# VHH binders against Flagellar brake protein YcgR (ycgR), part 90

Target 1, 263 residues: Flagellar brake protein YcgR (ycgR), of Thauera aminoaromatica (c4kar8)
Amino acid sequence: MAELSTPSPASPAPLDGGRGDELEKFTLRGARQILQLLQDLITHRGLITAHTGGGHSFMTAVLKVDEERGRVVLDPSPDPQANRRALAAPRLTCVTQLDGIRIQFPLVGLGEGQDKGRPALFAPLPAEMLRLQRREFYRLQVPLAHELSCLLKAEDLARKPVEVSARVIDIGAGGVAVVVPTGAAEFVIGGTLPACRLALPDGEPIELDLEVRNLNRQTQRNGTEQLRVGLRFAALPRAADTRIQRYIFKTERALNAKARGGL
Short names: E, the ipSAE of ESMFold2; O, the ipSAE of OpenDDE; V2, 0.75 times the mean of E and O plus 0.25 times the DockQ between their complexes.

## First folded at step 9 (VHH)

Design M6 (from F49 with S103E E105W; framework vhh_7n9e_1; at its last look DockQ between E and O 0.41; V2 from the best seeds 0.56)
Fold by OpenDDE, look of step 9:
Structure M6 (fold): chain B 263 residues (1-263), chain A 119 residues (1-119)
Amino acid sequence: as target 1 above (263 residues)
Amino acid sequence: DVQLVESGGGLVQAGGSLRLSCAASGFTFSSYAMYWGRQAPGKGREWVSGISSGGGSTAYASSVKGRFTISRDNAKNTLYLQMNNLKPEDTALYYCAKQDYEEGWFPYWGQGTQVTVSS
């Protein structure tokens, strides 16, 4: 039985029992800190995905913080149905990013009204805000022309071993993101994929163990649904690490040269 | 609306066993991976276990590996956690969670069920 790492949310590290403390480190509970972060969101006009439950969400923004009344003002959805869902929801989960840092906070007690004659949503200030600094290893977006692939060893719905050839869309020192057809295999965050093969342009495929860190469904412009799988290198030989780093460096250099008009 | 209702918690002696259940509604249960998390007093939330949509793949925290077993019944829209050889350090509020596949986060949690393991 492969040592399965702890399913981790967007946190780069498995939340093993000792790391729960890490989430607390990223949780803001101070009124001043919360106000400052909300103000920063206003200043940067950060778009917020507001989840209302049932798989529904809408795009919003923090328009104002009313400190006197202890409330936040949100931009309503142009979709009246989304607003109805939001108002009916016992809890709104807001997700955004500021300066590459993911921010999540709950809003409870949502109401509708007007701010300066414009429709607005109102909620009490959040009691807590989660600020997750992705120790994001720099991720190189892989040029389509490179056609990087990773052969994933997984199981299907019938628990039958399957091999899935997945396109690599980004790569970093810590792992890769790949895309697979929906239903091609079963994945779970924290699961391990042993003896996978990463194909680089410079030689033979690299055999490595991968850990599933993230799962996202993406709908392409053509309407095709794909699964984006974020994978961490669970065990990477030093030689493989060197090859990966070399590839990243070489590719970045080439992309930068092209951006400067040199290619 | 997504609803998750945990049950099966209680007081148990060290070395004992519990089976948690999570009743899911408001979404196509069989289409989503499901997870168990826990929060001990004074500690942050941690993941305990995960299971793929079809149940073919499972994951466990190192602290519970070999002791806990996650399973699911898609026909009943129910997630389970069999906990054996319980330890005082397993004392926590246990939550079931659904992943948001669009954002990759876990905005959907139940109210939790309390597990207390006495020494």
Scores: ipSAE 0.681, ipTM 0.905, lowest interface PAE 0.7, mean pLDDT 87
Fold by ESMFold2, look of step 9:
Structure M6 (fold): chain B 263 residues (1-263), chain A 119 residues (1-119)
Amino acid sequence: as target 1 above (263 residues)
Amino acid sequence: DVQLVESGGGLVQAGGSLRLSCAASGFTFSSYAMYWGRQAPGKGREWVSGISSGGGSTAYASSVKGRFTISRDNAKNTLYLQMNNLKPEDTALYYCAKQDYEEGWFPYWGQGTQVTVSS
């Protein structure tokens, strides 16, 4: 948390997209939880981007956790400049993903040495680790054949209303992810899209308010750019929630039946 | 390298106003959504406001709606936050941040400018 709180004057530091109190929900502080998460990173051979400040970073991995000495062992960079920057940095902000979940933790007091005769970097164990899940609930991947869509009521560059028919690519209890052509509308994390319409097979479209939670740019095979927009349901009525859960359940059952029949 | 430099902070009395600026370089500013965040002493960071790449969409934390206005000038590569009717609770280090479309959130942010609001 210190790296997010006290950025270097000379360079940008990594920033999580939430509020400080929102981040607390995803912050691990227990020693056993931290050790287990670090061990999971070792087991899954996770690549870690280590930010040294000044806009500089290098790729590394957690090689092991030395519980007896209370330290973590990192793979040094093959680039000597990266290692020098890391050793000179007051903090190393480590960022990685594990099964689509963003993991972030600070390391301070980095030193160099050897581990089993190999060069290595060492730091005390972090007191906290952030495990940021961008989804809190199961998300069904929507079959292409369903052509599920959501009519988004958004704004253009001139802050004028536009309507965008967006293909729904996944859906869960808490929201949807959609794709739209790049430039179809203006989106910002935290923005709300009132009176959107989610088209489900079992009735009239659901009118609901959506909140933008993440934005990714993607290039399709044909070179066309599209925007993946993660949307949270805001103030979802109970009847709408029931219809969404029913769609998910029925579709999940149908997909499982096809998968087994295809084996 | 991405560079974000905040300015315009200072000491103000409650009820006063400040305008923060964030000068951006090292990337195509007009292609990115931008954000303001803040961190009060002894607290975690909180999101304050965001603005889309072209300025067509804005969003605000409930604690600042109606008092703060985010804007951008893409010709000057500058992000702004107009802060009116300031309260002691607004005392914080204010920083700007750049959207990261590869990760889907905003891991790049400036060094911050201090705003202190006296009662």
Scores: ipSAE 0.538, ipTM 0.865, lowest interface PAE 1.7, mean pLDDT 82
ESMFold2 (binder alone), look of step 9: mean pLDDT 84; pTM 0.849

Design M7 (from F49 with S31D T58I; framework vhh_7n9e_1; at its last look DockQ between E and O 0.25; V2 from the best seeds 0.62)
Fold by ESMFold2, look of step 9:
Parts: structure tokens; sequence; C-alpha cells
Structure M7 (fold): chain B 263 residues (1-263), chain A 119 residues (1-119)
């Protein structure tokens, strides 16, 4: 019944390169990893949207990998114009999904030829592939009893420095969401907050730079207004990342134990 | 109804300047963060700059920092973008956008004003 109510989505667009620093942790550069991922796409017969620039794209697939020559073999478009655009493009940005995970990779040096008597496109193996696992964006809802906070270093309406102690309401590998009283500081999507301090239950607070990613207004039960600020971690040190992941894992384990233990 | 009307675009030589305006109506302008975005042929919509409701927080895309200046006049319900040292890569349809505090994003864009930078 559901399949009758929704058409298939249009070809996916490449991720915006201006925010590509968040994607570095999902980028595969090992030759073995790249070959395995390409083979997985072949095995699952994944359809790929190949973007040629100028707003143009065509559908293709990886037909095989020629390891001896270091090349991938692609299915050409039935539209000769699309093939000409692909061959003329300085690079092809390929986008697909595998088991709900977004895959993106560049191909350069595209050429045409035949594979076993059938028309085909050829390119060198990509030097990198993006594999964006959606579970990395998981956000733990912070139990109220933990009282996590983040000290924000921002500016007020008069453009004077202000420090705001904000309650952390969720936390994940890539950032936090906090609440502040409306008007406590000025925020804009894309704005940066240097040298903020995230207080976890164990150890010293973590100093980190944050970027504003979303802004929601919320009204408390008592009628007072709050601002929910979604914040991305910038350049997180390994030790800080380890502490955050440990907190998430331990808290999830504790919450799951309560749920299974009958309370 | 929210209305955003952009103006000030045109044809300009590389190295030149333009000032864009966005006239806003249908909401309390001074309560909202405002944004400029652009769409060039062959690209999706690109965030360019943002300014908080009081003007205390301002952000720019790295490609325009030092060349573009966002500002607002809350008494006139008007958002501005001063664009200096323009490059051919800045050629695009420029849109203003209003913060949407229910979605947490800024999905509403005006009709846009064309900026074309010749060499």
Amino acid sequence: as target 1 above (263 residues)
Amino acid sequence: DVQLVESGGGLVQAGGSLRLSCAASGFTFSDYAMYWGRQAPGKGREWVSGISSGGGSIAYASSVKGRFTISRDNAKNTLYLQMNNLKPEDTALYYCAKQDYESGEFPYWGQGTQVTVSS
C-alpha cells in the first residue's frame, strides 16, 4: 500500500564541499578498502548518479574492477549527449547508497571503449571514497539527572563578550544540542564559538570550538522562552573524542539495562 | 505572509562592487536571523552569509570573507549585502532567507536578484 503513495526520489546531489571538514572521518583512502567498497557496489548492483557538472547527471553502475590496470568499468548512458558530457568533464562525482549508507567518490580521466564487445566507460580507481554512516549522527538524549552543561563564549546584543552556561540536552559524536534563555546571547547559523567548555561527569571540562548548525525556539511549561542551539564540534582532539564516546556508551548501556531489567 | 524582495543585482566587471538589498514584510524583522545565499549554474544553493537578529553575530562562507559585508537596518526591515572585489565565480542568482525557528533552518528564499560578473 505504501509503495503506491510515494515515487522514487530523484538522483541524489553531491554533498556541499563548503562543509566538507565534517566528512573527513568518513573518508576511505586505503586501496584495500576502496576495492572492497567498489566490489560491494558491483555485488549489490548499486545504481550510481554520475554528476558531470553544469547541473547535468546520468545514471550508471560499476560493471567491474580491473585491478591489473587499476581501472573501474562503468555502464554508459543510452543518451549519447550524456556520454559526451561525461567524457568532457574534468571529473565525475559519483553518488549512490548502499544499505542506506551514502557513498560518494570522484572519477577523473574518464575514457570510452568496449568491454567484451559492449560499449563501456573506463576510469582509474578513485583515490578516496566517502562512506557516510548514518549511525554516526546518533544523538543520545542526556538524562536530566546527569546535568551536563556547556559554557558558551558568545556575544550579547550590545556585541559585548558574554559567557552562558547552557544545559546539554543531547550529545553525539559530531556535536551537542543545548538550551539557553532567549536573548542570553546572539546566534546565527554558521557562527563559531571559540574555546567553549563541555562539562562531562568525569575529569576536567573539555575545551572545544563549536559551530552553530540550527536554531529552534521552545517555550517551557511555565511560558518562558528558550533557544535550542545545535552545535557541531570543530577539530576535536582524540582524547576529547574518546571521553565523549565513553560517556555515550556507558550512558546507553545503563539506559538499556534499566529498560531490560523491568524498570 | 512572509515576503522577501531582493534588488540591486546587475552586470559588473571583475573587481567591481554591488550592494544588494532585501526588503522584508509579513513578520517582525528584528526578531529573526537573516541570511544570503546564491545559486550558480551547475551548483545547488550555497550559503553565503548570515546575521543575527540584533547584528551581534555575523558569519561568512570562506569564499567571500573579506570581500562581502552583511548588514541590516531593523528600522527599515531591510537586509543588505555589500559585495566588493567581485570575481566571475560570484556570478549567481542571490537570495535572502529568513530563519525558521520551528524547523531550525532557513528554507524560505525570495525570488532572487541576478549578479553577473564579467572578466
Scores: ipSAE 0.691, ipTM 0.910, lowest interface PAE 1.0, mean pLDDT 82
Fold by OpenDDE, look of step 9:
Structure M7 (fold): chain B 263 residues (1-263), chain A 119 residues (1-119)
Amino acid sequence: as target 1 above (263 residues)
Amino acid sequence: DVQLVESGGGLVQAGGSLRLSCAASGFTFSDYAMYWGRQAPGKGREWVSGISSGGGSIAYASSVKGRFTISRDNAKNTLYLQMNNLKPEDTALYYCAKQDYESGEFPYWGQGTQVTVSS
């Protein structure tokens, strides 16, 4: 029996009006602040998950901020169906992360067109942007070239043990986020995945117990639906912690060097 | 619209049992993990239990482990919580919850059902 850990999903939004006040502290409404944050997203080429409702999302990026027209330019999905959904949606909920801080903002009034001869999506500038520093630990976005993976020990719909090789998309001292094909395994927040294996580039895989902390459904650019699973390290040996920290540090250094034009 | 309606709460003596139900509508129930939470008087909301979409993965809070059993009937769009050996500290408003897989948040809660355990 997998050790059942206490479900610790993100604190349910207090039904009581108190969350509103706390969220206000993290909500940017100033035009200059919003513009700056959007520019930062452009500079860092931050990938954005745009939610269109009905359980559908697509990956996008802010390509440009048009201050004169008061609009943001987004990268359209390669999936025409995703773009249709986006255009039909009364509101997009955009979610991204910058420097370990979760950023969420709504876009309304989405339209399609061309920017410099390329297909683009357009929306008025958001009226507000939410910056949430909820994560106790900085999360490094794993470069695709590193091909970091985690072998998950889980169960399928038939309650049969399955092993799922999941790509690691971010890593921190406290855990990893992975992506798996939809339906590959069953997950529940607070569930424990014992004896998983995290593959780092520097040696043998690390055996770890993982706790499911978050689940997100996302649609890739190619139209494929995936499940993003946020996992906490439930039990991390000291040696493993050291290796993970080393990897994070080394990778950050390399990324920073590249950003400075050194590589 | 997502609707969650809890039932089965009531007054029970310590050591007694209750079975809660949550009727779900407005979404494909079988595609989502479902959760029970509770809020005791003067306390914040806490998670009690979770069950995966197919029921293959289950989680419990340490405080209820061994006493509570979560289950689901996807054909009936219903979530259950069997509560045995109830204690006064289990007194709370119990909620059924669904995660929004887009935001990762829990915007969907029922009105709750009151469970009161007397000494």
Scores: ipSAE 0.803, ipTM 0.942, lowest interface PAE 0.6, mean pLDDT 88
ESMFold2 (binder alone), look of step 9: mean pLDDT 83; pTM 0.829

Design M8 (from F49 with Q99H; framework vhh_7n9e_1; at its last look DockQ between E and O 0.30; V2 from the best seeds 0.62)
Fold by OpenDDE, look of step 9:
Structure M8 (fold): chain B 263 residues (1-263), chain A 119 residues (1-119)
Amino acid sequence: as target 1 above (263 residues)
Amino acid sequence: DVQLVESGGGLVQAGGSLRLSCAASGFTFSSYAMYWGRQAPGKGREWVSGISSGGGSTAYASSVKGRFTISRDNAKNTLYLQMNNLKPEDTALYYCAKHDYESGEFPYWGQGTQVTVSS
């Protein structure tokens, strides 16, 4: 029996007005602030998960902000069905991360068209953008070339023990985010996954216990659905912590060097 | 529309037991993890327990571990919380919640059922 950890309250929708006040502190409503944040997303080529409802999402990016027309230009999905869903949706919920800060914003009135001869999606500028710094720890986006993986020990729908090799998409001192095929295993927020194995490039896999902190379903550009699982390190040996930190620092340094044109 | 209706709350003496139920509708119940939360007077909402879609994985707050048991009947679209050895500190409005895999949040909550534990 996996040791039951306290479910991480993903912030329950504040029933009471008090949490609304807390969220207000993190909500940008100023036109200039919104424009700046959108520009930052463009500059950093931030990938955005756009949720269309009904359990469907697709990956997009802000391509341009058209201030004159008061609209944002989004990269359409390569999946025509995803685009149809997006256009049919009364509201898109866009979720992304910039510099370790979660950004969420709604888009309404989505339309399709062309930008400079390329297919694009258009929406009015969002009226508000939420910036949530939820994580105490910096999260490194793992380069695809590093092929970090985590072997998860979980159960399937039949309650049979399964091992799932999950790709690590981000890592920090406090945990990892991984992606798994939908239906590969059952997860519950607050659940513990014991004796998992994190593979780093610098040596043998690290055995560790993981706690499920968040779950998010995503549809890739290729139309494949996957589950993003946020995992906290429940018990991390000191030696493992050192290795993880070393990896993060080394990788950050390399990425920064590359960004500066040094590699 | 997603609907969650809690029942089974009431007044009970310390050391007593209650069984809460949450009737779910408006979505494929068997495809979603479900959760119990509670809100005590003057306190914020806290998670109590969670259960995976198939029921194979469960989670509990440390404060209720060993006393509460979450379960589900997917054929009946019903979530349960068996509460044993109740304590005055368990007095709260208990909510069932559906996780939203899209947002990763919990936008769907029931109206709640009141549990009052007397000393």
Scores: ipSAE 0.845, ipTM 0.957, lowest interface PAE 0.5, mean pLDDT 88
Fold by ESMFold2, look of step 9:
Structure M8 (fold): chain B 263 residues (1-263), chain A 119 residues (1-119)
Amino acid sequence: as target 1 above (263 residues)
Amino acid sequence: DVQLVESGGGLVQAGGSLRLSCAASGFTFSSYAMYWGRQAPGKGREWVSGISSGGGSTAYASSVKGRFTISRDNAKNTLYLQMNNLKPEDTALYYCAKHDYESGEFPYWGQGTQVTVSS
């Protein structure tokens, strides 16, 4: 019983986080709410990515809701193969945005037909829709010009204390992702890094405790290996949380204003 | 050819101790973080403890912290779990696992060693 033919990775506890439970509060199941959200997508001419499985997807849109028949009408793909995949799929996972909020819903029982004399796809109304208004899951990609860093207090391979200044590549309400040179410090999923210092542009560094959630090796174009470390804020005082949210908000506004010519 | 072989399980009275071993081969053991997990009958696997490649960072599930100690001997390619003050809820099949830095998951588990804690 020495060799395994198929590895089966497991999620460590208490690192499970209950992601399905957290999504429940953003899940709409009321028929009226679902109809209204679908109508909003129609009114705003929202483009939808419909995933058929196996890495395949196609672009579509909700053309109308037929309330009397309890079904939604979708724009077919101009690619006949995409339509065949959609009709054969047991489920379409539809993903779109409305006013910057991610919308996701399943469609089951897809069929083809005509709407106003044109080819169309039909499905029963979804039983649920996710409206993922989720500041907690949003991650700002940190502009390189900001040079955000996090001073990590860890140990090296020789078990000596080491401080590693790690570049922050993204930041959100619940944590940061950083990169470090491979071998700069010792990390393990579930490990706690106390009294680290997050340097934001607007003041003194924030002292905070971090927990390692993800470890991935990255190989750069030149063959150099770095380690991407996903870190969760273990306990975040209100003042620190406020500073982080303010940084995210101001950076988003500045990036959006620059993209729109400073409107 | 990654191989992980657990041993050291058995029947023990509540309050007792056991030491589990995981013999590793087929990879450079000292380059990988390693983990212990467990699976009680009818339940999914759950994480118990982890240790960094050099042993400088350790982590424990709250249910075992203060009672269990993870360690490794890189010269012997062996991972250990010292389990003290065992409780009936610790009864499970215990597995060791190797970190996969490409996926970020624990893709390789051993066959497991049974730990049974009687009242």
Scores: ipSAE 0.596, ipTM 0.869, lowest interface PAE 1.4, mean pLDDT 82
ESMFold2 (binder alone), look of step 9: mean pLDDT 83; pTM 0.833

Design Y1 (from yc3 with S103E; framework vhh_7yz9_2; at its last look DockQ between E and O 0.01; V2 from the best seeds 0.00; counts 0 for: pae E 14.9 > 2, placed apart)
Fold by OpenDDE, look of step 9:
Structure Y1 (fold): chain B 263 residues (1-263), chain A 118 residues (1-118)
Amino acid sequence: as target 1 above (263 residues)
Amino acid sequence: QWQLVESGGGLVQAGGSLRLSCTASGFTVDDYYMGWYRQTAGNEREWVAFITSEGSTTYADSVKGRFTISRDNAKNTVYLQMNSLKPEDTAVYYCAATYRFGEPLDYWGQGTPVTVSS
């Protein structure tokens, strides 16, 4: 009996940081708004992917909002290791979708306990919640078969210019996430990588400036460590933006068609 | 290389005060949540306090009212003012930085020891 490894639901691509300024437009900070949105998540029984870092995540749900104590109650993972990771993480990044809108919020100060005699995770109410409409911040998980790459112009530890060919793992209107071998280059968050080249399947590479927004070390199943780099498009020509959008749309459509059994 | 460096730990008498500092290098903390953890020998690391990029603070119940977390983005530093210290506060204190967007990006310091003598 071949254990059908249920394909781990593709963890929604992390919102690699568009300009913090752009994300602010979609950030809810009002206590009432936050409470309402959390309540909506409860009402709709929305599944939440909780990211603990290092490429690890687990499925959870908001079970309750305790306004009196100013905390949210989460469903713990059936995997004790996932719960341990969650408790040890400085932040839990919760990602979900409601009515086609991506919702992301951080939880800090996690604790474990019991709610009505059942194991639960507790955290203070989030200070902010992101509501992202699909179009602007959607990150397409790039199919491996597409072999998208980005040539990064970076520096090594000695500040010597190096070119690193990085695999693109996700792409959106605002940027790309890439993976690079550990030690391939030195990346500084907020740093600009000028004159990089994004290779799309539909033509010549796009030359663009990239800003490093996120760095995440990931350990692969084989024990190899990779660096995930979130990159923002610093200056994207309109023509390039159109090409990127076209690629995303085309790819998404193809993926959806395949998922529906059409291909 | 990105790193967090803690300082300010040491020996203090019960009821005393310490101020811990954590300075980031290699990255800017503007878009990071900053926090403090502590760990005692043989125990798991526990969170103590967090401050968001916007300045919102969260404290563990055990330190609430005694500890204050603050940040100075211009100095790329987070602070933990610890007042009314108790022997139970004896631990190695670790600084953490977590990127506010996307998947968690966590940086950890090497820790600074705090010993509260009765």
Scores: ipSAE 0.142, ipTM 0.624, lowest interface PAE 3.5, mean pLDDT 84
Fold by ESMFold2, look of step 9:
Formats: C-alpha cells, sequence, structure tokens
Structure Y1 (fold): chain B 263 residues (1-263), chain A 118 residues (1-118)
C-alpha cells in the first residue's frame, strides 16, 4: 500500500542569497507590515511551499497569527516524513504567491503542538518577509513570431569592435537572454556592452547598457551550435522600464488568450 | 442540513473518460478546500486530488496527468475529469470538504462507484 501524501507537480524555489542587497528594498521588517501580510495569506488560504533543505519541501498554509505569544501557526503535512524533516531543519524557507506577488520568509525554531485540539506547527514570527512584485522575478519567454532582437556592440575574437544582431529569447525587468552564432563575438562574464539597442515590436529601439552575466553553449534541434548570453540591464530610464513591462504584460495576455482559443 | 452528492460514476472501458461531479447543499463550497478520495474493497481510502478555495490543485502520483480537479463556485460544484482510465482506477470515489490542508475531512459524500473494464 502506498502512503497517502500531498504531491505537488512543481515547487517554487527560494531566491538565491547572492541577490541579497538587490532584494533589500523589497524586504518588510516592520512588525505591523509583517502581521498584515501574514493575515493576507490566511485570508486567501493560499498554499505555501516550505523548504527544509537538501532539495526537500512540503506544502503548508498559515492557519493563524498569535500576536500575544509572538508566533505563527502552520498546517502540518499529511506526510509524517515531511513533518519530521521540517522539525529537524535549522530553518524553514517559506515561498508562496499572493495575487501575482511572490512572498518569501524564513521560520526558525519550528515546534509541534496543538491548535484547537488538532496537530499544528508553530514558530516565532519571522523577522522579515520578502515581497516581490511579479516583475522583479519574472522572465517572459519571447514568442518566436515577435522576432525581438538586440543589437550588441561587442568585440570579435581579435578584440576589434563588432555589432551583432542577437535574437532575444527571454526578457524580464532586469535583463534579457539572447542567442548568437558561436564565434559571432567574444563575450566575457562581467564585461559591459555600452549603447546596445533593444528592438521591441512597437516603437523605437531602446538604447541601453548591458552587462554579461552568463554564457552557455547550446545545440539547436537542427544541430547548430549557438551561444546563449545572459545580459543584465544597467541603470534603465523609467520610461524604458515602463515600455519593457508593458511589452511583457501585453504579450502574456495575448499568449493566455491564444491558449484559451486553442481549445 | 448539509450534504455532498457525487454523480457521474459508472462502467467504462479502459482508456475511456468519465467526469465526476460533486454538488454541495446546505453550505457553500467557496470557503473550503475540496478533495477527491477513492476506496477499493477491503482497503483504506486513498487521496486522489485537492483543490484549494483559490483554485490551486495537487494530485496523487498515480493520477497525475490523467485526472483534473476543478471547481465552479457559482454552481456549488467540484469536478473530477478522469481521462485514460485504467482498471486500477476502479473504486468508489468520494468528494470531501475541509477548512485545512492535510487534516481529516469535515464533510464526506456518499460516494459514486466507477468500474473500468478491460
Amino acid sequence: as target 1 above (263 residues)
Amino acid sequence: QWQLVESGGGLVQAGGSLRLSCTASGFTVDDYYMGWYRQTAGNEREWVAFITSEGSTTYADSVKGRFTISRDNAKNTVYLQMNSLKPEDTAVYYCAATYRFGEPLDYWGQGTPVTVSS
């Protein structure tokens, strides 16, 4: 007989700690704000992915906040192994979404007990909660039909200036990923590419400075080798940021409408 | 008086499909996590699927990709679409409601039998 469990097809991963200083502006530390956000999670009865380390996680929910005792009450897992891992973990990293907003917070000192005669998990209130609008973590996979491109001002193998028109494969608030033929230019992680031009379908191209963050060689379905270049936007004017967010929003709505109409 | 009434069960050939419905009376499903369980003769009930009050879904590994749970709060009804049915899916299917994820269920239906023949 298989044990009864609460399987999930996907678990959102915690954000990388290497972005700590970038995330500080989205971090709530005020007691009133933390209590209100926890109450919002209770009101919406949303599922929370609780990460216990080692790639393990379980689904839970905030049942209540006990302000007088300074603690949060969580729903235990129906899987006893998940509960044992949670109680043994030095901290529990909780991740959830509320109306498109990503919420992440740590819990330490987890214990077990009873709530209204039913099993429950308890922890002190978190000292901080991360609250990210979707735009701060989201990357849109660009439809091929949009033919988005970015003109890169880079160097060739001989360190001479070249311009490379690169196809954009994903885009978010903080950057793009592009694909170029292997050998089209020499890219160095940490290098800057000034005065590049991002071509959106509507309007004039956006002039922006880019920083190379990652490089991956990829083999296409037809066997052709391409270089995937991850590029971060340097400081972006507010108007350019707004145009990028508008493109992402409009495209996502169109893709959702197509998925509905495809049935 | 509250009730959960399952319907849509019956005899179906392997590879076929059925859609189960669960309609509540005496209470509204809006505030509840809703679930489907199934039971074969002589065995304990096993969990099949949950849907939260906000529409998030989870499934047992044995049915993932074949079954879809959904809710229509306006009709006070929860559905289980069962595709690619196998003889192993033969069971009595129960609808259930609870306020809390992972707790024993507060309300159960009477069940609807599903038989999948080879």
Scores: ipSAE 0.000, ipTM 0.201, lowest interface PAE 14.9, mean pLDDT 80
ESMFold2 (binder alone), look of step 9: mean pLDDT 81; pTM 0.814

